VHH binders against Protein CSN12 homolog (csn12). Designs and how they scored, part 21

Target 1, 185 residues: Protein CSN12 homolog (csn12), of Schizosaccharomyces pombe (o13873r232to416)
Amino acid sequence: VIFHYYLGIVAFLNQNYKNASAELEIAFSLCHKGYNRNLELILSYWIPTRILVNHQLPTKNLLSKFPNLASVYIPLTRALKSGNLGEFGKCLQKNETLLAKTKIYLTLEGTRDLCIRNLFRKTWIICGKSTRLPVSVFQIALQVAGTDLPKLHVEAILANMISKGYMRGYISRNFETVVLSAKDP
Below, E stands for the ipSAE of ESMFold2; O stands for the ipSAE of OpenDDE; V2 stands for 0.75 times the mean of E and O plus 0.25 times the DockQ between their complexes.

## First folded at step 7 (VHH)

Design S1 (from Ps with A33W S52K; framework vhh_surovatamig_d1; at its last look DockQ between E and O 0.53; V2 from the best seeds 0.37)
Fold by OpenDDE, look of step 7:
Structure S1 (fold): chain B 185 residues (1-185), chain A 123 residues (1-123)
Amino acid sequence: as target 1 above (185 residues)
Amino acid sequence: EVQLVESGGGLVQPGGSLRLSCAASGFTFSDYWMSWVRQAPGKGLEWVATIKGSGGSTDYVDSVKGRFTISRDNAKKSLYLQMNSLRAEDTAVYYCAKDLSRYFDWLSPEDYRGQGTLVTVSS
């Protein structure tokens, strides 16, 4: 357990999250289930890695066994699922000191794009799943979520989302619209 | 594009058996853990089983242990679920899912699972 934990942490600190996830999962699986402190240490690194790399959230059942982790990840998971950027930011801010000490803050900050993705998906659904949406619609969505940005900045965000594969489509700058795939944009 | 297509569902009597299949495409199948999840009528998604990329390790929800077997053929990019001794409570839509653990759930489940195949266990 200790060996895999160590390898996982080293990988995590080197931002090799795929390897980190693999090693930490092994550590978790081998750790006695009664050793809550050790399990919590493993999870503290494994959970953010899973969110960032696998786009997966810890289950309520898992978190129920670890109140300290629950206090962080229940609000965070809620924010990520709902695309609530305001709550996402509040959660990170509230736990900044603790998470920064372990470099976990950086990892969780990297999950912001997932929050944005869900916000944009929600927006797309609300707009009737249109394949052509004005950039302004996404701008409004961000504003409602607590982020006021100029349209050009919103285009940059959309471009980034498309580049990362979180959205399928392209931006028509001439028409200030996003053209989305008809099949699960 | 990730695609997962389930098959093999149907109506079966209690105590019967079914074998589900999942055809995967759009990603390097052998590099990813694969899972089966299910959704019973009126209930949420439930994790059922997981198999690692190499196929060497498996995990199951307690209620199906000893009855269900998850397996994979990486050459065929296929995932399987052998279901024996089926019970009424096993009635659900079964989904093939990418990269799932018993301890984690999807941000967006629809991105990582197929359309599902219905399994009905009834006399």
Scores: ipSAE 0.244, ipTM 0.663, lowest interface PAE 0.8, mean pLDDT 90
Fold by ESMFold2, look of step 7:
Structure S1 (fold): chain B 185 residues (1-185), chain A 123 residues (1-123)
Amino acid sequence: as target 1 above (185 residues)
Amino acid sequence: EVQLVESGGGLVQPGGSLRLSCAASGFTFSDYWMSWVRQAPGKGLEWVATIKGSGGSTDYVDSVKGRFTISRDNAKKSLYLQMNSLRAEDTAVYYCAKDLSRYFDWLSPEDYRGQGTLVTVSS
C-alpha cells in the first residue's frame, strides 16, 4: 500500500495524473477496509485527480464513509455541477489552509474552469443554443453566479475556455461576440 | 478522439437474455478499466459492472450478480455484457464507460461518448 501511495503522490506533484490515478487505485485496492485513515489519505489525492483529468466526481455513497472528505467535496461537487462559482470559491476558501498544506489546493483551483464550463453551457442552452452570443450574456451569467467582472476580464475567461478546449469557437472582438462551433461547442 | 459505440440492446421478455457490445477507439483500450452503467427512464445513473484492463478482475452491483457477466477482448478493443434472467427493473439505456468505477460519476451527462443502447424488458 505505502509504496503505491507514495508513487501516486510523486506522480500527482509532477502533474502526471494518469500515473497518479493508476498508482492510487492500486493503493486503495490493497488497503484493508478497517484502516479508514489510510483510505482517506489515498482518496485525498485520488479524488482531485479524477475531477481534474477525468471530469468525474466522487459519489455520495463514497463520501458518506469519510466525513472529512465529505465536508470538502459535497459542497464542491454541488457547486461544480450547478456552475455556482460563488459556492465553489467559498468551499476552497474555507478549506484553503488544509488543501495548501497537502499540496492539493492548486489542483482543485484548476477545476474552477470546469465550474465555469458548466455555467456557460447552461447559459448557452437557455439562449436556445445560439452559435453567436454577445460577451455580455456570459458577463450576466457570471454576475448571476456571484462574480461581477468587466467585459475585458470576461473575454479573458472565454479565451481561456477556448484555449483549454472546454468551448469550441472564437471571440469576435470587433463585435464583442462569441462565435461557437455548430458541431461541438 | 475517444469513441465508444454501444450495441445489442432490444426488447426482451422477462427471463430472457441479451448480450451488449461496446466498440472502443481513440485510446489504448487495455490500459483502462471499462464499465457498464445504466439509466432507467427518469432516473439517475447506476453503475452496473467494471472490468480491469487485463480482464482478470470484475465487480458488479449486487442486483445483477449471478445474472450479468462483464468481459472484454483487448485485441478487438471490445467490451461485453452478457445479461441473463432479465427482469423489468433492468430496463434502461446502457452505456459503456472508459475509466469510470463504482466510486465516481460523470460531472456532466454530455460527457458520454456514445448514445447508449436501450434494453427494454416487458411482459
Scores: ipSAE 0.497, ipTM 0.763, lowest interface PAE 1.1, mean pLDDT 84
ESMFold2 (binder alone), look of step 7: mean pLDDT 81; pTM 0.836
ESMFold2, look of step 8: ipSAE 0.419; ipTM 0.702
ESMFold2 (binder alone), look of step 8: mean pLDDT 80; pTM 0.827
OpenDDE, look of step 8: ipSAE 0.208; ipTM 0.618

Design S2 (from Ps with R102E; framework vhh_surovatamig_d1; at its last look DockQ between E and O 0.59; V2 from the best seeds 0.38)
Fold by OpenDDE, look of step 7:
Structure S2 (fold): chain B 185 residues (1-185), chain A 123 residues (1-123)
Amino acid sequence: as target 1 above (185 residues)
Amino acid sequence: EVQLVESGGGLVQPGGSLRLSCAASGFTFSDYAMSWVRQAPGKGLEWVATISGSGGSTDYVDSVKGRFTISRDNAKKSLYLQMNSLRAEDTAVYYCAKDLSEYFDWLSPEDYRGQGTLVTVSS
C-alpha cells in the first residue's frame, strides 16, 4: 500500500495524472477499510485525479465516510454537474489554502473544462439539440453561469472545447455560429 | 493508457439477438468487476449488468433478466453481452466500464472510455 501510495504521489506531483490514478487506485484497493486515515490520504489525491483523468466524481456514499473530503467535493461535484462556473470558482477559492499546499488546487482547476462542457451541453439541450447554434447562445449561457466574456473570448473557449474533444463540430467564424455533429456533439 | 473499445452493435428486428464485445487494455483486467451500461435516446444512463473479476458472479437490471447474459474472457481481456429477445426499449448506445460504482460516478455518459456501440431495435 505504501509503495503504491508514494509512487502515486510522485506521479501526481509531476502531473503524470494517468500514472497517479493507476497507482493510487492500487493503493486504495489494497488498503484495509478500517484504516480511515490512510484511506483519506489516498483519496485526497485519487479523487481529484479521477475527476481530471477519468471524469468520475466521488459518490455520496464514499464522501459520507470522510467529512473533510465531503466539505470540498460535495459542492464541487454539484458545480461540475450543473455547469455552474460561479460556484465552481467559489468552491476552489474557499479551499485554496488547503488545496494549494498539496498541489491539488492545480489539478482541480484543470477540471474547469468539465464544468464548461456540462454547461454547453445543457445549453445545447435547451436549444432543442440544434446542430447550428449562434456563439451568442453560449455567451449567454456563460453569463448566466456567472462568467461575463466577450464573444471573441467565447469563441476561443468553444474552439478549445472542440480541440479537446469535449465538443464535436467546428466554428463558422463568418457566421458566428457553432456547427455541431448531428450524431454526437 | 486504459482503453475500452465496444463493438457489435447494429440494427436488429424485435425478437432478434446481438452480441456486444468490449476489448480492454491498460490494466489488469481480471482484477476488476466490469459492467455494461446503456443510454437510450433522450434518457439518462442506465446500468445493465455487472460481472465479477473472476466471472463467478453476475447481476442484471430487472428489465433484461432472462434475456441478456454478461460474460468475460480474462485471457483475451474481453467483456461480452449476449442480448436475446431484443425489444424496442433496448435501443441505446451501450458502454462497458470498470465497476467502481461504490466509489465513483461518471460525470456524464460521454466520459466513458469507449465510444460505445449503438444498438437499434426496430421493425
Scores: ipSAE 0.282, ipTM 0.704, lowest interface PAE 0.7, mean pLDDT 90
Fold by ESMFold2, look of step 7:
Order: structure tokens, then sequence, then C-alpha cells
Structure S2 (fold): chain B 185 residues (1-185), chain A 123 residues (1-123)
């Protein structure tokens, strides 16, 4: 258990999240399931790693056994699934000191892009899955989710989503329009 | 990094057969259960079948039992769906999907499926 836990932590701190996930899974599997504090320590690094690498969220059943983790991850998973950037930011701010001290904060902050992706996917669906949407549609979606940004900033966010492959298409700056792939938006 | 590429779809008459394939990469294929899901035009996703990582355990939605067979080849990192006695209601885009551990659910189904392969059952 302890060997794989420390290997997982070292990989996590080196941002080698694939190896971190593998080692932390082994540590969790080998840990006696009555040792809740040890399980909680393993999960403290395994959960962020699974979200970032695998785009997987901890289940309600798992979180029900760990109140301290639940206080962080129940609201965080809700925000991620719904694309609620305001609640995402509030959750990180509320837990900032602990997450920064344990060096988890930046990893969880990196999951903000998944929150934005889910917001934009919902927006696309609500607009009838159009292959052409004004940038202002996404600006309004962000505003409703609690983030009021100028169009140039929204264009930068859209470009980042396209660069990461979370959204497939391009930005027509002349018409302030996002053109999406019909097959792989 | 996870990549799933479906193939083998096409147009087929009612009562006909098709074999779907899914090529997987970017993860340790044998460690995960794999599933087929489908989306009929204008409808939501429906789970079709799941096979365990070893291939020893399978499960199917009731509407396809006895007609569809899920299988895998871990050496080739490939998942298959043999579809027999096809009906018009089987018309859908079929997706290969990586299954979940008992402690974690997918954030979104689109994260871990391919582009799909269209199966059309029509006379």
Amino acid sequence: as target 1 above (185 residues)
Amino acid sequence: EVQLVESGGGLVQPGGSLRLSCAASGFTFSDYAMSWVRQAPGKGLEWVATISGSGGSTDYVDSVKGRFTISRDNAKKSLYLQMNSLRAEDTAVYYCAKDLSEYFDWLSPEDYRGQGTLVTVSS
C-alpha cells in the first residue's frame, strides 16, 4: 500500500498523471477497507487524477463513506456536470487553503476546462445542434453560468476548447461565429 | 489519448446481419469492461451490451438478447458486436464505449466513445 501510495504522490507532483493514477489505484486496491483515514489519503490524490486524466467523477456511494472528500467533491462534481462555472469557482475558493497546501489546487483548477466544455456542449444542444453559432451565444451561456466576459476573452476560451479537441471547428472572426463540425462538434 | 474507432455499419435488409468492430488504443484494453451503445435518430443513447475485461461475462439489453453477441480480442485490442435478425428498430448510430470502475462514473459519455458507425435496417 505505502510503497504504491508514495510512488503515486511522486508521479502526481511531477505531473505524470497517468502513472499517478495507476499507482494510486493499486494502493487503494491493496489498502484494508476498514482503514478509512488511509483510504482518504489515497483518494485525496486519486480523485483529482481520475477527473483530469480519465474525465471520471467519484460516485455518490464512494463519497458517502468519506465526509471530508464529499464536502469538496459533491459540489464540484455537480458544477462540472452542469457547466456551472460560478459554483466551480466557489468550491475551489472555499477549499483553497487545503488544496493549495496539498498541491492539488492546480490539478483541480485544470478541470475548469471540462466544466466549460460541458457548458458549451449544452449550449450547442439547446441551439438545435447548429453548425454555426455566434460567439455571443457562448458569451451569454458563460454569463448565465456566472462568468461575464468580453467577446474577445470568450473567443480565446473557444480557441482553447478547439485546440484541446473538446470542440471541433474554427472561429470566423470576421462574422464572430463559431463553425462546428456536423459529425464531431 | 483514448481512441475508439468503430466500423462495419451499413445498409441491411430486415432479418439480415452485420458485424461491428471497434479498434481501441490509448489505454490498457484488457483492464476494462467494454460496451456498445446506440442512438436512434432523434433519440437518446441506449445501452446495448457490455463485456468484462477478460471476456468471461456479458450482458445485453432485453430487446437484443438472442440476436446480438458481444465479443472481444484483447491481443488485437478490438471489440465486436455480431448483430443477427436485424429489425427496423435497430437502426441507429452504434458507439463503442469504455466501461467504468465501481468507484467512478464518466463525466460525459462523449469523452470515451468514437464517432460511431451507422446501421440502417430498411427494406
Scores: ipSAE 0.325, ipTM 0.719, lowest interface PAE 1.6, mean pLDDT 83
ESMFold2 (binder alone), look of step 7: mean pLDDT 80; pTM 0.812

Design S3 (framework vhh_surovatamig_d1; at its last look DockQ between E and O 0.19; V2 from the best seeds 0.00; counts 0 for: unsure alone 64.1 < 65, placed apart)
Fold by OpenDDE, look of step 7:
Structure S3 (fold): chain B 185 residues (1-185), chain A 125 residues (1-125)
Amino acid sequence: as target 1 above (185 residues)
Amino acid sequence: EVQLVESGGGLVQPGGSLRLSCAASGFTFSDYAMSWVRQAPGKGLEWVATISGSGGSTDYVDSVKGRFTISRDNAKKSLYLQMNSLRAEDTAVYYCAKDLSRYFDWLSPEDFDYRGQGTLVTVSS
């Protein structure tokens, strides 16, 4: 258990999150379930890596056993699922000091794109699942979610989302329109 | 749909060798640690070995250390268990396993608990 934990932490600190996630998973699986302190230490690094790498959120059942983790990840999970960027930011700010010391803050900040993805999906659904949407529609969505940005910055965000594969389509800059695929944009 | 299919079991004499295989589908295989577990007749499930997603790290139950080797081919989405110096106490149904459902739930089939039908290994003189 200790060996895998250390490998996981080293990988984590080197921002090799895929390896970190894999090693920490092994550590958690092998750790005695009565060793709550050790389990919590493993989870403190494993949960953020799972969110970032595998796009998986901790269950309520898991968090119920670890109140300190629950205080961070219950509101974060809610924000990510709902695409609420305002609440996402508030959650990170509230826990900034604690998370920054362990470098976990950087990892969780990296999950912002998941929040944006969910927001844009929600927007797409509200707009009738149209394959062509103005960039301004996404700008408004961001504003409602608590992030006010110029249209040019919104285009950059959309481009990034497409590049990362969180959205399927392209940006027509001449028409200030996002063209989305018909299936699972 | 996530599927795990074990193969390679059979009858072998003590001191013999077997190589088990598990074919995986329906999820991003390389993103998950995989395990072998076994169930001997009249006994509960026992963990045997685990390998990280990348294959860079492995762990074993003490009773099989030095005899068993877990490996994987991510390109083929396959998990393996090389079993050498087999003993009578290694007799069991061996399962390929993936289980994260109790810990993570981000609306993905990859989060579900899965175990194949297993493959029987019998070590007898």
Scores: ipSAE 0.181, ipTM 0.581, lowest interface PAE 0.9, mean pLDDT 89
Fold by ESMFold2, look of step 7:
Structure S3 (fold): chain B 185 residues (1-185), chain A 125 residues (1-125)
Amino acid sequence: as target 1 above (185 residues)
Amino acid sequence: EVQLVESGGGLVQPGGSLRLSCAASGFTFSDYAMSWVRQAPGKGLEWVATISGSGGSTDYVDSVKGRFTISRDNAKKSLYLQMNSLRAEDTAVYYCAKDLSRYFDWLSPEDFDYRGQGTLVTVSS
């Protein structure tokens, strides 16, 4: 357990999250399931890694065994699923001191883009799954979710979503519209 | 594109046996742990079993231990579930899943690693 746990932590601190996830899974598998403190230590790094790399959330059954983790991740997972950027930010702020002490804060900040992806997908569905949507539609979606940004900033966010593969398409800046792939938006 | 195709489901009586298969393509199969999950009618997804990428390590939910055996053939890019001593409570749609741990669920439907409709197993007298 100890060997794979430290290999996982080293990879995590170097932002090598793929290797971190693999080593932390081994460490968790080797740890006796009655040793809650050791399990909690492993999970404190494994959970954020799984969210960031695998887009997977801890189950409520798992979290029910670890109240300290539940206090962070129950509200955070709700915010991520719903695309609620305001609540996402509140969850990080509320737990900032603890997450900074364990050096996990930056990793969870990285999951904000998944929250935005879910917001934009909901917006796209509400708009009838159109292949062409004005940038202003996404600006309004962000405003409703608690962030009020100028169109230029919204275009940068949309470009980031496209570059990460969370959206398939391109931005037509002359017409301030997003053109989405009909096959795999 | 990751593609997972389940097969081998059917109607069996209690105490019977069935073997499920999952054909994988679109990724380096041997690099990833593989899991079986199931969904009983009207229920959520339940993790059933996981096998490591090499096949050297397996894990099972308690309700199927000793009755189900997960295996893989990396040369054929295939995952299997041998199901013995079947019970009515094993009735479900069974899915194979890439790189899913027993302690986690997918964030969104777009993040699901399983494909297709799954394969229905019905255990009925």
Scores: ipSAE 0.535, ipTM 0.794, lowest interface PAE 0.8, mean pLDDT 85
ESMFold2 (binder alone), look of step 7: mean pLDDT 79; pTM 0.806

## First folded at step 8 (VHH)

Design N6 (from N5 with S31D Y105E; framework vhh_enristomig; at its last look DockQ between E and O 0.80; V2 from the best seeds 0.00; counts 0 for: unsure alone 63.9 < 65, grease 27 > 24.2)
Fold by OpenDDE, look of step 8:
Structure N6 (fold): chain B 185 residues (1-185), chain A 120 residues (1-120)
Amino acid sequence: as target 1 above (185 residues)
Amino acid sequence: EVQLLESGGGEVQPGGSLRLSCAASGFTFSDYWISWYRQAPGKQREWVSTIKSYGSTNYAESVKGRFTISRDNAKNTLYLQMSSLRAEDTAVYYCATDYWDSLEEGMDVWGQGTLVTVKP
């Protein structure tokens, strides 16, 4: 357990999150269920990596055994799922001191794009799953979520989302429209 | 829509065997830990077995050596091969995803369960 834990942490610190996730999963799997402190230590690094690598969030069932983790990840999970950027930011700020000490803060900050993804997906659904949506629609969505940005900045965000594969489509800048994949945008 | 559907339950004699299936849909099955639970009449739901994303398995002490959990990722199906069944194995059996939920879909999902009755 210790061996895999350390490998996972080293990988985590080197931003090798795929490897970190794999090693930490092994560590968690091998750790006796009665060693709650060790399990919590493993989860403290594994949860962020799993969010980034697997796009998965800890369930309430998992967190129920770890109150300290629950206090952080219950609201964070809610924010990520709902695409609530305001709540997302508040969660990170509230726990900045705790998370910064372990460099977990930086990792979780990197999950902001996933929050945006969910926001945009929600927007897409609300708009009837149209394959063509004005950039302004996404701008409004961000505004409602607590982020007021110029349209050009919103286009940059959209472009980034597409580049990362979080959205499937392209931006027609001439028409200020996002063209999304019909099957799985 | 995320869905889990259990099947394969029925009545068996003590010492008999039964194979349960859990059909999953609406999510990337291969990325998740999947577990079997059971609930006997008048008792609390208890964990039976888990198969992890990389294929490792765990079992409750009460079923070790008798039950085998497996998965077919191509078919999005979880299995529980039960052998040497006992009266105390009588319960409704449920499959569920454990510990992790999808960012896209709610994964804390339970099926309707399938009844296994081991006759005395």
Scores: ipSAE 0.392, ipTM 0.713, lowest interface PAE 0.7, mean pLDDT 91
Fold by ESMFold2, look of step 8:
Structure N6 (fold): chain B 185 residues (1-185), chain A 120 residues (1-120)
Amino acid sequence: as target 1 above (185 residues)
Amino acid sequence: EVQLLESGGGEVQPGGSLRLSCAASGFTFSDYWISWYRQAPGKQREWVSTIKSYGSTNYAESVKGRFTISRDNAKNTLYLQMSSLRAEDTAVYYCATDYWDSLEEGMDVWGQGTLVTVKP
């Protein structure tokens, strides 16, 4: 257990999240289920890493034995699934001092873009999976989710999503529209 | 969308064998921990077996040595090979993702179930 745990942490600190997720899964799988403190330590690094790499969220079943983790991740997973950026920010702010000591805060900040992706995917579905949507549609989605931003800032967010591969398409600035791939938005 | 569909249930005599299948779609099957659960009439749902994303397996004590969980990632299919069946194994069997839910999908992470009846 301890060998894979430290390999996972080393990979985590080097931002090698793919290897970190793999090593932390092995550590969790090998750890005796009655050793809740050790399991909690493994999960404290594994949960953020798995969200970032595997796009997977901890369930209430996993969190039921770990009230400290549950207080963070139950509201955070709700916010991530729904694309609720306001609640996402509140959750990180509420836990900032606790999470900062282990660099977990920075990793969870990185999941903000996944929250935005879920918001924009929900928006795309609501609009009938249109391949052409005005930037104002995404601006309204952000406003509904608690973030009121000018169109230029929204365009920057959309460009960032596209450059990261979270959305497939391009921005037509002449028409203030986003043109999305029908296959994979 | 995420779907899990169980099949392979039926009636068997004590000591018989069945192979259950769970067809998965709408997610990267190999990245998830997937479990079999069962629910007998009038009882609470109980865990049977789990296969983890890297292939290791766990079993409930009541089925250890008799049931084998496996997966075929190329076919996105989970299996439960049941042997030496007993009347106590009579239940509706479900597959489900375990511990980890999809960030993208939150729909239908449980299958509909398949009935296994072991006649006394």
Scores: ipSAE 0.401, ipTM 0.723, lowest interface PAE 1.5, mean pLDDT 82
ESMFold2 (binder alone), look of step 8: mean pLDDT 79; pTM 0.795

Design S4 (from S1 with S108T; framework vhh_surovatamig_d1; at its last look DockQ between E and O 0.81; V2 from the best seeds 0.41)
Fold by ESMFold2, look of step 8:
Order: sequence, then structure tokens, then C-alpha cells
Structure S4 (fold): chain B 185 residues (1-185), chain A 123 residues (1-123)
Amino acid sequence: as target 1 above (185 residues)
Amino acid sequence: EVQLVESGGGLVQPGGSLRLSCAASGFTFSDYWMSWVRQAPGKGLEWVATIKGSGGSTDYVDSVKGRFTISRDNAKKSLYLQMNSLRAEDTAVYYCAKDLSRYFDWLTPEDYRGQGTLVTVSS
């Protein structure tokens, strides 16, 4: 257990999240399930890594066993699922001191892109799953979620989503339009 | 890019057996945990079983322990669920999933699963 836990933390601190996920998975699987403090320590690094790398969220069943994790991740998972950037930011701000001290804050802030992806996916669904949407539609979605940005910045966010594979499509700058696959995760 | 194709479902009487399979592609199959989840009519998704990449460690929801066996064949990139002593409560659409465990959900479950295979347990 301890060997894989420390390898996972070292990988995490070096921002090698793929290796961190693999090592923390092994540590979790080897840890006796009655040792809640040790499980909590493993999860404190594995949960953010799993969200960032695997796009998976801790369940309420898991969080019910770990109140300190629940205070962070119940509101965070709600915000991520709903694409609520305002609530995402409030959750990180509320827990800033602990998350920064343990060097988890920056990793969780990196999951903001997944929150944006879910906001944009909901926007796409509301617009009837159109394969062509104006950039202004996404600009309005961000504004409703508490972020007022010019179209150029919104285009940069959309380009980043596409480059990371969070959206499948391209931007037609001549028409300020996003062209999406009919099924675009 | 990830593709998961479930098969083997059908109609079976209580006490009967079925074997589900899942053909996987688009990722290095042996590197990932694999799971079965199910969705009963009108209900949410329920995690059923998980098997780790090597195949040596498994976990099950309590309601299926002793009745269901998850297995994998890494050479064939295939996941299996042997379901014995089936009950009416096992009626559901069964999905296979990459990376899932009893303690984690998909961020967008509808986008990370196959089409599923229907299992109906009825007299």
C-alpha cells in the first residue's frame, strides 16, 4: 500500500496524472477497507486525479463514508455535472486553504474545463443538437453561468475544448460558427 | 473512439442463466478496469460488478454476489458477465463500461457506454 501511495503522490506533485492515477488505484485496491484514515489519504489525491484523467466523479455512496471529502466533492460534483461555473468557483474558494496546502487546488481548478464542457454540452442539447451553432450561443451560456467574455475569448475556450477532445468539431471563423459532430461528447 | 458492444441478453425464466459479453476497442483494454452496470425500467443506473485490468481482483454489488461472475479475456479484448440464478429484479439493460467502479460514476454516463443488452427475467 504505502509504496504505491508515495509513488502516486510523487507523480501527482510532478503533474504526471496518468501515472498518479495508476499508482493510487493500486494503493486503494491494496488498502484494508476498514482503515478509513488511510483510505481518505489515498482518495484525497486519487479523486482529483480521477476527475481530471478519467472524467469520473465520486459517488454519494463513497462520499458518505468520508465527511471531509464530502464537504468538498458533493458541491463540486453537482457543479461539474450541471456546468455551473459559478458554483464550481465558490466550492474551490470555500476550500482554498486546505486544497492549496495539499497542492490539490490547481489540479481541481484544471477540472474547470470539464465543467465548461458540460455547460456547452447542455447548451448543444437545448439547441436541438444542431451541428452548427453560433459562437454567440456559447457566449450567452457562459454569461448565464456567471462569466461574461468577449467572442474572441469564447472562441479560444471552444478551440481548447476541441483540441483536448472534449468537443468534436471545428470553428468556422468566417461565420463565427462552431461545426459539431451530430453526437459530440 | 472508444467502442463497447454488449451482447448475450434475452428472455429467461427465474432461476435461469445468461452470459453477457462486451467487445471492446479504441483503447488498451488490459490497462483499464472494466465494469458492468444495469438500468432497470424507469430506474437509474446501478453498478453491478468490476474487474481490474489483470483479471485477478473482482467486486460485486451485494445483491448479485454468489450469482454473477465477471471475467475478461485481455487477448480478445472482451468482458463477460455470467449470470446465474436470475431473479425478476435482475431485469434491466446491461452496459459495459471502461474505468468505472462502485465508488465512481461517469461524468456523462450516456456518452461513455455502449448500446446495452436487454435482460428480461420473467415467468
Scores: ipSAE 0.443, ipTM 0.742, lowest interface PAE 1.5, mean pLDDT 85
Fold by OpenDDE, look of step 8:
Structure S4 (fold): chain B 185 residues (1-185), chain A 123 residues (1-123)
Amino acid sequence: as target 1 above (185 residues)
Amino acid sequence: EVQLVESGGGLVQPGGSLRLSCAASGFTFSDYWMSWVRQAPGKGLEWVATIKGSGGSTDYVDSVKGRFTISRDNAKKSLYLQMNSLRAEDTAVYYCAKDLSRYFDWLTPEDYRGQGTLVTVSS
């Protein structure tokens, strides 16, 4: 267990998150269920890795067993699920000192795009799952979420979402419209 | 594209048995933990069972321990749930999921599962 744990951490620190995930998964699976401290140590690196790489959030059931992790990840998961950028930012700020010590902060900062993704998905749903949405609609969504940006910046964000595969579609710049996939935007 | 297709659900009497199947495609099946989750009428999603990619490790929700068995065939990219001694409270739509549903949820609900298969346990 310890061997895989350390390999996982080294991989994590080197931003080799795929390898980190694999090693930490093994460590977690092999760790005795009664060794709560060891489990918590593993989870402290595995959870942010899973969020960033696998787009998976820790369950309430899991977090209920680890109060220290719960204090961080309950509000964070809520923010990510709801696309609440304001709450997302507050959560990271509140826990900056703790998370920065282990370099986990940087990893979680990288999950902001996932928060944006969910915000945009929510927006898409609210707009009747239209395949064509004005960029301004997403601009408004960001504003409501606590981020006021010019339309040009919103287009950049949308382009980034598409580039990363978080959204499927393209931006019609001439029409200031996002064209989304009907099946899986 | 990740695809999960559940089957095997149906109506069964209390004490009966069913075997659910899940056909997976669009990813390297053997590399991932797989889970069964269920949603009873009027309730939220509940984790049922999880199996490691290699198939060597399994875990179950307490209410189904000793009655349900999760298994997989990596060659066939298939996940199974053998359900024995079924109870009325087992009535639910059952979904297979590419995740560690006991420990982790998909960020987006649509990523969780297939269409599901209905299991109704009633006399």
Scores: ipSAE 0.117, ipTM 0.555, lowest interface PAE 1.1, mean pLDDT 89
ESMFold2 (binder alone), look of step 8: mean pLDDT 80; pTM 0.828

